# VH-VL binders against Prolyl 3-hydroxylase 1 (P3H1), part 18

Target 1, 115 residues: Prolyl 3-hydroxylase 1 (P3H1), of Gallus gallus (Chicken) (q6jhu8r557to671)
Amino acid sequence: SHLVCRTAIDEKQEGRSDNSHEVHVDNCILNAEALVCVKEPPAYTFRDYSAILYLNGDFEGGAFYFTELDAKTQTAEVQPQCGRAVGFSSGSENPHGVKAVTKGQRCAIALWFTL
Below, E stands for the ipSAE of ESMFold2; O stands for the ipSAE of OpenDDE; V2 stands for 0.75 times the mean of E and O plus 0.25 times the DockQ between their complexes.

## First folded at step 9 (VH-VL; framework fv_ciduvectamig_arm2)

Design m4 (from f5 with light chain Y32W; at its last look DockQ between E and O 0.48; V2 from the best seeds 0.00; counts 0 for: pae E 3.6 > 2)
Fold by OpenDDE, look of step 9:
Structure m4 (fold): chain C 115 residues (1-115), chain A 122 residues (1-122), chain B 110 residues (1-110)
Amino acid sequence: as target 1 above (115 residues)
Amino acid sequence: QVQLQQSGPRLVRPSQTLSLTCAISGDSVSSNSAAWSWIRQSPSRGLEWLGRTYYRSKWYNDYAVSVKSRITVNPDTSRNQFTLQLNSVTPEDTALYYCARDYPEYWAFDIWGQGTLVTVSS
Amino acid sequence: QSALTQPASVSGSPGQSITISCTGTSSDVGGWNYVSWYQQHPDKAPKVLLYEVSNRPSGVSSRFSGSKSGNTASLTISGLQAEDQADYHCSSYTSSKTYVFGGGTKLTVL
């Protein structure tokens, strides 16, 4: 596990629409163009489950979202909330990213589990 | 707390082999959640990643194209260290050499050795 | 091996906000989202400030932030302080399982 904090750029708070964390898969290397995720080193191919725990809520933006393998088609979105946890299987079935933080600082703990 | 301690000669003659060692404390060279890299720095070339070794059920190595034909990065599990071997050196290989942990959680180098200035001179 | 391009130098006054750019090429596809930034003071090893474009490790000041647009990643330092005077390096993990670095940027605090 590790702590991840993302801070909005003061001069670019308004109109920011980019991702703070690009779409990826936790236990394989995603090739969105080829629509494949290859389980190869140095990726953590042994990870089975992932989770994120939000440590604060005094920020704007920073939504967690899932996509298809194309890394473009959004399938779900989770709004951050202090104390909220999001869990999911680590495989190619759950490509995900994080939208930009537009105000303040977003801090969360990332967790991974191996069966 | 993870620390890296470098050692090795600081002067190498042209055509000889540059050899450095990086001792690991607080982590394992065979960790399945880390990789171990060598990076060098010079005024002319800036920071340059050279290569790494890491264990994922078996040992793997990745090398920069610029040094691939001359470089070997080896783990030593018995001493919990890893080494750099750069063959056929020239003055162009004069640089400050760092060992570093390539932590895949970050895809970045989060722990660095103290650095070793290696001069290639006749 | 592709190179990342940084400005050679930037400057700012205390309290100001400055931005350092890092521009790659499309050949870095598959690894361009793995951009990291490092701060290096004289006679010190580089210290990671940001990873994966905008993630900040524990202990790094909130004054440091990162973003990316197209093939350009940016490091922003807000509320510039004298201690921020250092060299700053961008890096990227590539699809070829290698790392590349920018040329480095010297930041002078006036």
Scores: ipSAE 0.424, ipTM 0.866, lowest interface PAE 1.4, mean pLDDT 91
Fold by ESMFold2, look of step 9:
Structure m4 (fold): chain C 115 residues (1-115), chain A 122 residues (1-122), chain B 110 residues (1-110)
Amino acid sequence: as target 1 above (115 residues)
Amino acid sequence: QVQLQQSGPRLVRPSQTLSLTCAISGDSVSSNSAAWSWIRQSPSRGLEWLGRTYYRSKWYNDYAVSVKSRITVNPDTSRNQFTLQLNSVTPEDTALYYCARDYPEYWAFDIWGQGTLVTVSS
Amino acid sequence: QSALTQPASVSGSPGQSITISCTGTSSDVGGWNYVSWYQQHPDKAPKVLLYEVSNRPSGVSSRFSGSKSGNTASLTISGLQAEDQADYHCSSYTSSKTYVFGGGTKLTVL
């Protein structure tokens, strides 16, 4: 488990399109250009389920989003909210990232489970 | 607090085997979360990753192509350490050698040993 | 010898922002979001500043930020301070399941 905090770094954050956390997969190594996710050691291949628990909601941006393997085609988005949890399978079906925090600071706990 | 403490000789003669040890405190060499790497630094090549060992239900090794025929990285669970053995050294193997924790969550080296300058010379 | 291209040196005055580039190929920087940056002061081991392109470990100043576009990753240091004078190295995971490093950049604070 990890405490993860992301903060807006400039006073002028409007129009920011970069990510606070690049798109990845929790139990394999994603290569979005080749459209493959390599599930082999030393990657954490034993992770079967993932969860994110948001600790606050007094920020802008920082949305959690899912993509296809290309890391570009967004398939879903979860708005952060204090006490909200996001649970998902850790495999290649759920590439995900975190959009830039444009105001304030986003904090969350990441959890991983082995079935 | 995880710490890495290196030991080993600082002078090795050509054609001999360079052997270094990295002792781990605050973590386990058999951790399912980490991998254990050797990296060297020289003026001509900069930083150069050499290889690693890690435990994921069994022991694995990955080695850089440039040294693959000469390198062995071995864990020692009873002493909680890992070693570098580099055979048939030449003066081009003169470098500052580091052990480092290869942390796949980061895919980066978050903890480094203090470094050991090894000179290969007659 | 280095697989990733960094400028050999960069300089800036206190309070300024500077950016160090790290250029690779689609087999490393371009294909993988596993780029990391290390600060190294004289006679010290490298210290990780950023991983996964832009993520900052606990205890690293928010003045350090990272980004990537195509085959080029960038480290930005804002509010330059005297203690930032050091060597900076980039690293990337590769399609050959290895790591490669840049040649390093010497930052001089004027």
Scores: ipSAE 0.337, ipTM 0.787, lowest interface PAE 3.6, mean pLDDT 87
ESMFold2 (binder alone), look of step 9: mean pLDDT 92; pTM 0.946

Design m5 (from f5 with light chain Y93W; at its last look DockQ between E and O 0.79; V2 from the best seeds 0.00; counts 0 for: pae E 3.0 > 2)
Fold by OpenDDE, look of step 9:
Structure m5 (fold): chain C 115 residues (1-115), chain A 122 residues (1-122), chain B 110 residues (1-110)
Amino acid sequence: as target 1 above (115 residues)
Amino acid sequence: QVQLQQSGPRLVRPSQTLSLTCAISGDSVSSNSAAWSWIRQSPSRGLEWLGRTYYRSKWYNDYAVSVKSRITVNPDTSRNQFTLQLNSVTPEDTALYYCARDYPEYWAFDIWGQGTLVTVSS
Amino acid sequence: QSALTQPASVSGSPGQSITISCTGTSSDVGGYNYVSWYQQHPDKAPKVLLYEVSNRPSGVSSRFSGSKSGNTASLTISGLQAEDQADYHCSSWTSSKTYVFGGGTKLTVL
């Protein structure tokens, strides 16, 4: 596990559509163009489940979102909230990213579990 | 805090073997969350990734095509270090050599050694 | 395994915003979201600024941002400061399970 804090860009507080963390998969190597995620080293192939815990809420933006393997087609979005936890299986079924923080600082703990 | 300390000769003759060592502190060479790379830098070639070693239930190595036939990156668990061996060197191998932690969580190099200038000259 | 393409040099005045491009292929920049950017001052080792295209490690100024479209990744530096004068390098994971770097860009603050 580790702490991740993301801060808004000072001069770009409004109208941002970029990501603070691009789409990836936690236990394999994602090739979005080829629509494959290869479960091999050096990727953390032993990760089975992932979770994120939000530590604060005094920020704007920073939504967590899931996509298809193409890393473009959004399938779900989770708004951050202090004390909220998002859990999911770590495999290619759950490509995910984080949208840009548009105000303030977003802090969360990332957790991974191996069965 | 993780630190990398490099050592080895700074002058190598053509056709000989370039050898460098990178000592790890604050992390393990056999960590299942890190990889250990060698990178070199020169004015003519810029930054160039050479190869890495890492442990994931067993040891793995990946090498750049440009040096694959001449390079060996080995871990030393007893000393918590890893080494670079580059055979049959030429003046083209003259460069500033870095060891670095390839952190797969970032898919980037987050920790670097101090660098070692190695000159290949007769 | 060829280097990624960066402009040799860019310049800007304090307070301005500049962008550095990094162009690869579908086997690296275009294939993966594993692009990183590094800042290197004279006689110093490179320092990671961004990883996975747009993510900032702790301690990196919010003035640095990243994006990617097709085979081209971009580093943007807003509110340019004198201390930003340095070399900037991009890198990418490749389909051969290797890393490739760009040729580097020298940023001059006027």
Scores: ipSAE 0.633, ipTM 0.895, lowest interface PAE 0.8, mean pLDDT 93
Fold by ESMFold2, look of step 9:
Structure m5 (fold): chain C 115 residues (1-115), chain A 122 residues (1-122), chain B 110 residues (1-110)
Amino acid sequence: as target 1 above (115 residues)
Amino acid sequence: QVQLQQSGPRLVRPSQTLSLTCAISGDSVSSNSAAWSWIRQSPSRGLEWLGRTYYRSKWYNDYAVSVKSRITVNPDTSRNQFTLQLNSVTPEDTALYYCARDYPEYWAFDIWGQGTLVTVSS
Amino acid sequence: QSALTQPASVSGSPGQSITISCTGTSSDVGGYNYVSWYQQHPDKAPKVLLYEVSNRPSGVSSRFSGSKSGNTASLTISGLQAEDQADYHCSSWTSSKTYVFGGGTKLTVL
């Protein structure tokens, strides 16, 4: 497991639309321009399943989203809530990122499983 | 807390082999989540990544194209360290050499050694 | 010399914001979100400021922020302080399974 917290810088980050975590894949190396994800070391190729558990919800922004391999075409979005969990396969079918936290602090636990 | 401690000679003659050692405390050279890199810095080239070693069920190495024919990076699990061997050095290999933890989760070097200035000169 | 292009120097006054660019290719900065930035004070080892374009490690001031567009990544330092005077280096993962660095930028705080 892995505790992850992201926070906004009030005056410098208000209205911000960039990402708090850029689009990636958990078990391969994504090249979004070439539309490939290479499952080779040093990537963590043994991850089969990923989960995110949100520890709080008193923040703005920070949406979790999925994309196509292009890292741009959004296919789904999950709004964090305290106690909400998001589970997904770790492979190239699930590129994902986290949008900017615009107010407050987002904290979550990341989990990876080998099946 | 993870620390990297460097050792090795500071003067090497041309055509010889440059050898440096990086001792690891607070982590394992065989960690399945880290990789162990050598990086050098000179006024003419800036920072230059040279190569790495890491363990993922077996040992792997990756090397920069510019030094691939001359470089070896080896782990030593019994001493919890890794070494740089650079063969056939020339004065252009004069640089400040760093070891660093290469953390693929972040694709960045999060822990650095103190550096060793190596001069290649007659 | 360097694989990534950075300005050789940049300056700013205390309290100002400054941006340092890092330009690569589609094989590194453009293709991957694996860009990192390092601060280096004289006679010190580099210290990571940002990874994955914009992520700050624990203990790094929120005055440091990062972004990228196309083949160019940017480091922005807000609220400049005297302690920010240092060299700044960018790095990227490459399609050849290597890392490359920029030539470095000397920041002078006036």
Scores: ipSAE 0.423, ipTM 0.827, lowest interface PAE 3.0, mean pLDDT 88
ESMFold2 (binder alone), look of step 9: mean pLDDT 93; pTM 0.946

Design m6 (from g4 with light chain S96Y K97R; at its last look DockQ between E and O 0.81; V2 from the best seeds 0.00; counts 0 for: pae E 2.9 > 2)
Fold by OpenDDE, look of step 9:
Structure m6 (fold): chain C 115 residues (1-115), chain A 122 residues (1-122), chain B 110 residues (1-110)
Amino acid sequence: as target 1 above (115 residues)
Amino acid sequence: QVQLQQSGPRLVRPSQTLSLTCAISGDSVSSNSAAWSWIRQSPSRGLEWLGRTYYRSKWYNDYAVSVKSRITVNPDTSRNQFTLQLNSVTPEDTALYYCARDYPEYWAFDIWGQGTLVTVSS
Amino acid sequence: QSALTQPASVSGSPGQSITISCTGTSSDVGGYNYVSWYQQHPDKAPKVLLYEVSNEPSGVSSRFSGSKSGNTASLTISGLQAEDQADYHCSSYTSYRTYVFGGGTKLTVL
């Protein structure tokens, strides 16, 4: 598990399209250009499930989102909320990223499970 | 707290083998969450990744093409360290050598040794 | 394997924002979101500032941000301070199961 806190940059609150965490896959090596995710070391190929738990809510932005393998086409988005947990399988079926925090500080715990 | 401590000779003659050791504290050389790399730095070539060793149910090694034929990175589980061997050195191998933790969670080098200046000279 | 391309040097005044580019190929920067940035002060080892293009490790100032477009990654330093004067290096994972570094950029705070 990892505790991750991200603070907004004061000067960039409007029209932000940047990410706080770029699209990746938790148990394989994503090559978005080639549209492949190679499940090989040193990636954590043993991860089966992932989760993120939000520890606070006094911030803006920071949405969690899923994409296709191209790391561009968004397929779903989850808004952060204090106490909310997002769980998903760790494989190439769930490429995901995190949008930038636009105000305040977002703190969350990332969890991974191996069956 | 994870720390890396480097040791080894600072002077090597041409055609000989450069050997360095990196002792790990606060983590395991056989950790399934880390990889262990060697990186060198010179004014002419900047930072250059050389190779790594890591354990994922078995041991793996990856090497840079530039040194692949001459390099060996070995783990030592008994001492919780890993080593660099670079054979047939030339003055071009003169550099500041770093060991570092390649942390796949970040796909970056988050822990560095103190560095060892190795000079290749007759 | 060729190094990533960085400007040799950049400069800025305190309080300004500067950007450092890092250009690679489809086999590295363009292929993966596994770009990292490092700050290196004289006689010190490099310190990771950003990983996976834009993510900040714990303890790193929010003044550092990162982005990527095509084969080029960028590091932006906002609110430039004297302590930011250092060398900055980019790195990327490659399709060959290796890492590659940029040539490094010297940042001078005027």
Scores: ipSAE 0.719, ipTM 0.918, lowest interface PAE 0.7, mean pLDDT 93
Fold by ESMFold2, look of step 9:
Structure m6 (fold): chain C 115 residues (1-115), chain A 122 residues (1-122), chain B 110 residues (1-110)
Amino acid sequence: as target 1 above (115 residues)
Amino acid sequence: QVQLQQSGPRLVRPSQTLSLTCAISGDSVSSNSAAWSWIRQSPSRGLEWLGRTYYRSKWYNDYAVSVKSRITVNPDTSRNQFTLQLNSVTPEDTALYYCARDYPEYWAFDIWGQGTLVTVSS
Amino acid sequence: QSALTQPASVSGSPGQSITISCTGTSSDVGGYNYVSWYQQHPDKAPKVLLYEVSNEPSGVSSRFSGSKSGNTASLTISGLQAEDQADYHCSSYTSYRTYVFGGGTKLTVL
């Protein structure tokens, strides 16, 4: 498990366009320009399922989103909410990222499962 | 807290083998979540990644093309360390050598050794 | 020559923001979100500031931020302070299972 927090520090972070986490895949090495995700060491190839558990929801921005392999075409978005969990397969079906936190602090626990 | 402590000779003659050791405390060289790299720094070349070793059900190595014919990076699980061997050195191999933990979740070097300045000269 | 291109030096006054660029190719910065930044003070080992383009590890000042567009990644230091005077290095994972570094940027705080 892994505790992750990201804070918007001041008003200068409002309107920020950079992601809090760039798009990646949990068990393979994504190359979004080549549209491939290579499942080989040293990547954590043993991750089969992933989950994110949100510890708070009193922030703005920080949406969790899924994409196609291009890391650009958004296919789904989950708004954080205290106690909300997002579960997904760790493979190349689920490239994902986190949008910028524009106010407050986002905290979540990441979990990985091996079959 | 993870720490990396380097050791080895600081003067090596041309054509000999440069050998350095990096001792790990607070983590295991056989960790299934880490990789162990050597990086060097010189005024003329800046930082240069040389290679790594890591354990994922078996041992793997990846090496930079520039040194691939001369480099070996080996783990030592009994002493919880890893070593650099660079064969056939020349004065161009004079550099400050670092060991570092490569953490694939980050794809970055989050823990560095203290550095060892190695001079190659006669 | 370095695989990633950084300006050799940049300067700024205390309290200002500065940005350091790091330009590579589609085989490194462009293709991967595995760009990292390191701060190095004289006679010290490099210290990671950012990884995955924009993420900061625990214990690193939030005044450091990162982004990328195409083949260029950027490090921005806000609220410049005297202790920020140091060398800054970028790094990227590559399609060849290697890492490459930029040539480094010397930041002078005026």
Scores: ipSAE 0.420, ipTM 0.821, lowest interface PAE 2.9, mean pLDDT 87
ESMFold2 (binder alone), look of step 9: mean pLDDT 92; pTM 0.946

## First folded at step 10 (VH-VL; framework fv_ciduvectamig_arm2)

Design p0 (from m3 with heavy chain S33R D102E; at its last look DockQ between E and O 0.47; V2 from the best seeds 0.00; counts 0 for: pae E 2.1 > 2)
Fold by OpenDDE, fold request of step 11:
Structure p0 (fold): chain C 115 residues (1-115), chain A 122 residues (1-122), chain B 110 residues (1-110)
Amino acid sequence: as target 1 above (115 residues)
Amino acid sequence: QVQLQQSGPRLVRPSQTLSLTCAISGDSVSSNRAAWSWIRQSPSRGLEWLGRTYYRSKWYNDYAVSVKSRITVNPDTSRNQFTLQLNSVTPEDTALYYCAREYPEYWAFDIWGQGTLVTVSS
Amino acid sequence: QSALTQPASVSGSPGQSITISCTGTSSDVGGYNYVSWYQQHPDKAPKVLLYEVSYEPSGVSSRFSGSKSGNTASLTISGLQAEDQADYHCSSYTSSKTYVFGGGTKLTVL
C-alpha cells in the first residue's frame, strides 16, 4: 500500500486539462499508442485487484477516471469523497488516471491484492 | 530508509574491466517491487541508463543496446548488493557511475547511490 | 536509443513560471506515460521530481508540474525560486524495455 497526497499548484482555473496522475495500468506495461498492455516483468504482473481509499474530502478536483487502452477515451469517472473506496481489477481492462487537484490537498491510500 | 552505497576502483586502464558494487540497505536486492539499475553521467553523453537486475520469481536482466555486449549486472543476495561489470573499456566509458533503485511502481529511479567517478586512462 | 531532446538552458526571474520540454518518439515519450523528471544540483545525484508524466512524489514541491502531448513532455516550474537553479533531466521508458534520458537543461534563476 501507498499513501498518496497531491496538492493543488494554484487556485482553480478554468480550462485545466492536466492530470495529477496520468493513465496507467497496475499489472502490465501500457503502450497507449500501440493499444497494448504487456503483462511482463518488471511490471507487477502479480497484482489482481486494486483499490484507492480517500482519506479526506476538503479539496477540489482529483477525480478518478477510467479509459480505454488509448488512455484518452474516458469510460467512467469517480468523484472523490472522504471514506470512499474505489476497487477494480488490476489488468488492462481498467486503465485509469487521476485528474488534477484544483484546490487543497487530496490524500488517498492505494492498495493492491494478489489472489 | 533505503540507501545505496557504491564502491570500486576509480581508475581503469583501457581494455580492462570496470567493476563497481552497490550495497543496499533498507531494501532487498531480491525485492519483487524493485529493480536495480546502473546509470552513468558524462558531459558528452549526459545521463545514460546502462542496465538492471531484478527478481520476479526468477532473476531478470535488461541492458542498454550501447553496452549490451560488454555489460553484466549481477545480484548478490548473500551480501544484499548488486554489481556492474563493463568489459573492454575505452576512454569513452569515463563517467560518473550511479547505482539506483528503479521502482516500477513509479517507472522511475527514486533512490540513487552517491556516484563513483571512473576514469579510463592509460 | 537516442537521447530525448531538451533545451540546453532556460532562465527566469524569481516568481516567474518556466517550462522545460522533453521531446522523444512514439517508442518512448509518445508511447508511454512513463516519463520522469529529475532535479540535479551541482555535485549531487539526481532527485526525482515527477514520475509517470505528472505524478508528484511526497516531499516534492507542488510548484513542479508535468504534462505530455504527443511525443513531448513538459516540466513547469511555477513561482521560481533561487533554489530551483539546477540541471533538470527527463527520462522515459522505451519499447525496448530500457530507459532513455534527455540531454539535460540548465536552469538559471536571474
Scores: ipSAE 0.882, ipTM 0.949, lowest interface PAE 0.5, mean pLDDT 94
Fold by ESMFold2, fold request of step 11:
Order: structure tokens, then sequence, then C-alpha cells
Structure p0 (fold): chain C 115 residues (1-115), chain A 122 residues (1-122), chain B 110 residues (1-110)
């Protein structure tokens, strides 16, 4: 369980393209060039499910998104909202990242579960 | 909060074994959230990752190709430390040696020891 | 097999922005989003500035930002300050379950 807060630089960052969190997978080592995710230590292979709980909604940007294994082809996006939770399996079916926070500060709790 | 304290000899003769120890406080060498690495630095080679040890139901090691035939990294759970053993050293192994905590969430080194300068000379 | 390529030195004046490049291959920088940057002042151990290409640890100034395109990662320091004068190292995870480092970049604040 981790509290994660990210703040927009200068508060006027319309059009910023850097991600707040690059695309990754929670329980394996993603190689987006080779289109594989290797589930081996020291990756946290014991993570079976992941969740994120948004603690606030008074920010812009910071969208949570899923991709194919290529880390480029977006397959879904979740808009942050106070009290919204996103739950997903931790494996290679759910590569994900977080887009830039363009205004304000995003705070969330990350959770991981082992079955 | 987490601190790494290094110890070991500063002068080693060629062909002998370099042995360094890294003591951990504020974390456990057997933590399933960390891995424990040795990294060295020299003016001519810069920073070089040497290898690591970590516990995930059993002990694992990974080593840099350049030293794989000569290196061993061992945990010591009773003393909460890990060691570097580098066999058959030459003057090219002269460097400032660091131990570091590897944080596999982001695959980076977030805590470093202060460094131990080891000279390999006859 | 080779270290990541960084410029040997970069300079800038207070208040300017500077960028340091880190070029590898598809088996490290290109294949993985596991690039990190370290700041090292004289006689000190390295200190992590960025994880995972662009992720800033708690307590790191927002003046440091990172990006990656192809086989090249970049560290940008905005609003350059005298205390930013240091060596900067990049690192990447590799397909052989190892790490490689760049040769380091000496930043001089004019």
Amino acid sequence: as target 1 above (115 residues)
Amino acid sequence: QVQLQQSGPRLVRPSQTLSLTCAISGDSVSSNRAAWSWIRQSPSRGLEWLGRTYYRSKWYNDYAVSVKSRITVNPDTSRNQFTLQLNSVTPEDTALYYCAREYPEYWAFDIWGQGTLVTVSS
Amino acid sequence: QSALTQPASVSGSPGQSITISCTGTSSDVGGYNYVSWYQQHPDKAPKVLLYEVSYEPSGVSSRFSGSKSGNTASLTISGLQAEDQADYHCSSYTSSKTYVFGGGTKLTVL
C-alpha cells in the first residue's frame, strides 16, 4: 500500500506530453519491443491483483490508461475522480501508465494483493 | 531511515580475492520488496553494476557479464548484511565500491552506501 | 555490452534549461521503461533523481524531468541553479537481467 502524490510543474502545463508514470506491468518485466512480459524475480511476481483509489479530483490530466504489450496502443482509459477505484489483474494482460498531471496535484493509494 | 554501512579491506594484492560487506539498518536483506546490489565507480569506467542478491522464497543472484566468472554476492540474514566477493583481482578492479538497495517497483537504486575505495596493487 | 552514451560535459547559466542525453540500444533503453537518473556531487554517493524514465521520487525538485524516444532517454533540468553543478548518470535495465550505466555527464553552472 502506497500513497502516491504528483503535482503539475508550474500549474500551467497544457499540452505537456511526459507521463507521470510510464507504461509497466505490476508483476512482470515488460519488454515492449519484444512484446513480452517476463514474470521472474526480482519483479514482484507475487502480486495477483492491483488497485488504485483516487483521494481527490481537483486536478487535471493524470488519466490512468491501459495498453497492449507494445506500451503504445491504448486500450482503455480511466478518468480520475475522488473516491474512484480501479481494480485489475497484475499480469501481462494489463500494461498501464499514468498521463501527465497538467494542473493541480493527483493523490492516490496503490494496493496490491496476493491470492 | 534505511542505511547501508560498508566495511572491508582497502588494499588487495593482484590475483587475490576482494571481499566487502554491506550492513543494512532499517530494512531486511530478506525483504521481498528489495534486491541488494554492488556497483563500482572508476575514472576510466564510470559506474558499473556488478551484481545482486535477493530473496523470493529462495535466494537468487544475477551478475554482470563482465565479472560473472569471478563474482559472488552472498546474503547473511543473521547479521542483516550482504557481501561482495570478487576473485582473481587485477589493477583494473581498482575502484570506489558501493552497495545499493535496488527498488524493483521502478528498477532503480534508491539507497546507496558511502563507498569503499579499494586499491588493487602489488 | 557497451555502456550507455552520454555527453561528457554540459554547461548552462543560472535560470536556463539544459538537457542531458543517454543513448543505448533496443536491449536496454529502447526495450524497457526502466531508465533512471542519478545526481552525484563531489565525494558523495549518487542520489536518484528519476525512476522509470520520468517518475520523480518524493523530495526531488519538479525542475528535473525525463523522457524517452526510441533508444535515447533525456534528463532536463529547468531553472538551473548553482547547486545543480554535479555529475549526472543514467542507468537502464537490460534484457539479460542486468543494469548498464552511462559514462556520466559533468554539468557546469556558469
Scores: ipSAE 0.548, ipTM 0.846, lowest interface PAE 2.0, mean pLDDT 88
ESMFold2, look of step 10: ipSAE 0.512; ipTM 0.840
ESMFold2 (binder alone), look of step 10: mean pLDDT 91; pTM 0.940
OpenDDE, look of step 10: ipSAE 0.580; ipTM 0.888
ESMFold2, fold request of step 11: ipSAE 0.547, 0.537; ipTM 0.851, 0.843
ESMFold2 (binder alone), fold request of step 11: mean pLDDT 92, 92, 92; pTM 0.940, 0.945, 0.944
OpenDDE, fold request of step 11: ipSAE 0.874, 0.874; ipTM 0.946, 0.946
ESMFold2, look of step 12: ipSAE 0.539; ipTM 0.845
ESMFold2 (binder alone), look of step 12: mean pLDDT 92; pTM 0.940
OpenDDE, look of step 12: ipSAE 0.831; ipTM 0.938
ESMFold2, look of step 13: ipSAE 0.543; ipTM 0.824
ESMFold2 (binder alone), look of step 13: mean pLDDT 91; pTM 0.939
OpenDDE, look of step 13: ipSAE 0.807; ipTM 0.929

